# Ledger of designs, part 2: VH-VL binders against q96sm3r113to274

Target 1, 162 residues: q96sm3r113to274
Amino acid sequence: TGCPPLGLESLRVSDSRLEASSSQSFGLGPHRGRLNIQSGLEDGDLYDGAWCAEEQDADPWFQVDAGHPTRFSGVITQGRNSVWRYDWVTSYKVQFSNDSRTWWGSRNHSSGMDAVFPANSDPETPVLNLLPEPQVARFIRLLPQTWLQGGAPCLRAEILAC

## First folded at step 11 (VH-VL)

Design k1
Fold by ESMFold2, look of step 13:
Structure k1 (fold): chain C 162 residues (1-162), chain A 118 residues (1-118), chain B 107 residues (1-107)
Amino acid sequence: as target 1 above (162 residues)
Amino acid sequence: QVQLVESGGGVVQPGRSLRLDCKASGFTFSRYAMHWVRQAPGKGLEWVAVIWYDGSNKYYADSVKGRFTISRDNSKNTLFLQMNSLRAEDTAVYYCARVGYSGYFDYWGQGTLVTVSS
Amino acid sequence: EIVLTQSPATLSLSPGERATLSCRASQSVSSYLAWYQQKPGQAPRLLIYDASNRATGIPARFSGSGSGTDFTLTISSLEPEDFAVYYCQQRSNWPFTFGQGTKVEIK
């Protein structure tokens, strides 16, 4: 509960440290998956306010490279900021890695099963989820499990980390 | 219950100004982009303007650009349209509208009539 | 800007008949097209969004189809309350634009 934002919203985490399984377009790429980012009317309306995976992506994920071993403690998510289309993730799992090759999940302490975090139910309201146990790793992935019916997995995020 | 109520319409002479208000209730107004759409009597619909939820971005139809200003006061749950240099072709019912989960205008006000005539 | 052309301008039909309304876009709008119904003295009501999805509370007799530039609204069996003006609207690019309307009136 005491860890500050890693820096997705503030741009302390550069675009090159954000990666995703897929994107619907460049204007919905992982570099748009930053908390409170908004769609742009000033650039011809091609940049939208979220990362969105392709609708056919069966295993969507959004990844942040912290650059060094980091104690991850929580995640804040929002849906898609857009005047065109509302989309949002309604639940996700979290994974960690030290090398971006092998991954382990955030687990529910009581059951030992992968934790499933409730996410968003509208485009803008941020939802905080604290990890059941903070994890020390370099990489963190959010893996959408469910999303708005008839929509696509779209999110904006901030990571809490020390 | 979502409710949008326009006011401020009336009869004005060409070249004059008028301000429309739209009072919102039943939802968190400050979380939504808001739009104005107008309809000349006996005619079709024309989108007029949009303002972002925090007032940061505004966009206008070419027919009103430079003459109309959209604004909002989130503390009063109110959307505004300042209409300057009014012309006869601005005569219309003006609706405020919200874009919902569909990506289209799900909630509309009742409209307020603006008549620009000599 | 994207021009939407609706046809016919007027459909004169009786209750129970099928209505077929066309909307053609000047360039592709993908599936980003909606249909609205407007009765005299009332604000428009959203019927169909993203070309084919019925909005909440819209009866099954309303259906939409099409993609790209050619779109159709179908009312399978007209009810008395369906006599109104219908508009298509695109959200593919700014500005949002509407078609000119198709009036469905009692024969």
Scores: ipSAE 0.008, ipTM 0.542, lowest interface PAE 8.9, mean pLDDT 88
Fold by OpenDDE, look of step 11:
Structure k1 (fold): chain C 162 residues (1-162), chain A 118 residues (1-118), chain B 107 residues (1-107)
Amino acid sequence: as target 1 above (162 residues)
Amino acid sequence: QVQLVESGGGVVQPGRSLRLDCKASGFTFSRYAMHWVRQAPGKGLEWVAVIWYDGSNKYYADSVKGRFTISRDNSKNTLFLQMNSLRAEDTAVYYCARVGYSGYFDYWGQGTLVTVSS
Amino acid sequence: EIVLTQSPATLSLSPGERATLSCRASQSVSSYLAWYQQKPGQAPRLLIYDASNRATGIPARFSGSGSGTDFTLTISSLEPEDFAVYYCQQRSNWPFTFGQGTKVEIK
């Protein structure tokens, strides 16, 4: 609780540290999954305002490499900022890793099961979820579980870490 | 099944007005940006206009700006193109096209022919 | 506006042959380039998006490559149904623009 942002919104986290299972287009790549990022024209290029997984992606994920062991404490999610359409994730899971090969999930204290976090209900309102237990890891993944009906798993995010 | 059906084309004299309709079905119309693209007889494709999914923004080609107005009625799943002050060079088949998630034209109507001739 | 120039204007080939189509942009469009196929009397059909991604339902014989200003559409082995006009299109900047098209015709 009370940890500062890792730096997705501020661009402290470089694009090379953002990865995803898939992307619908270049303009919807993981480098566009930054909190409060705006769609539109930038430097002569048209960019979209979220990361969006491909429709055929059965297990979509958005990954942040902290570069070193980091204590993650929370996640902020946001929907797609778009001139074309609206999409947002309605729930997601969180996983951690030290080597990007072996992963463990954020678990609910009461059930011991992987926690499912409620996410967004509109494109722009940021939603904060604190992890039931802060985790020390190098990598963190957001795994969309549900999203707007008839839409796609699209999100912008910030990670809290200290 | 995604379907786009244009209507309203015909023969008009220069300076006259014409309105094209595009009826959409098979998808949630209100979630997609829509475009008009035209093709003069025997020529290539020319982008005309775009309207955001909620109508909040519009862009036009310079060749039609100030004369054409793109609009939509999401309650009726219909896209419109109001064409005023028509010119001979506006003669073309007019296509309505959906912009998919990727931002490209993934579905097109079969087009409606507009002929501007004196 | 960004001008897209396609070459050649016409490509005459036989079924089974390899087709290579070029699209050059007047300025960089990054990877925001698509290819469409249009047959006589029909609306265009999206083939490739973001330079190299095949659209849903598009056969594997179609492939796209390139970035920046130079792009290529390749049909590895032409089928009879592939003889058509092909357009490239950029969405890097407004206004969206198309190439003038390449006609792939039967030799």
Scores: ipSAE 0.240, ipTM 0.764, lowest interface PAE 1.6, mean pLDDT 93

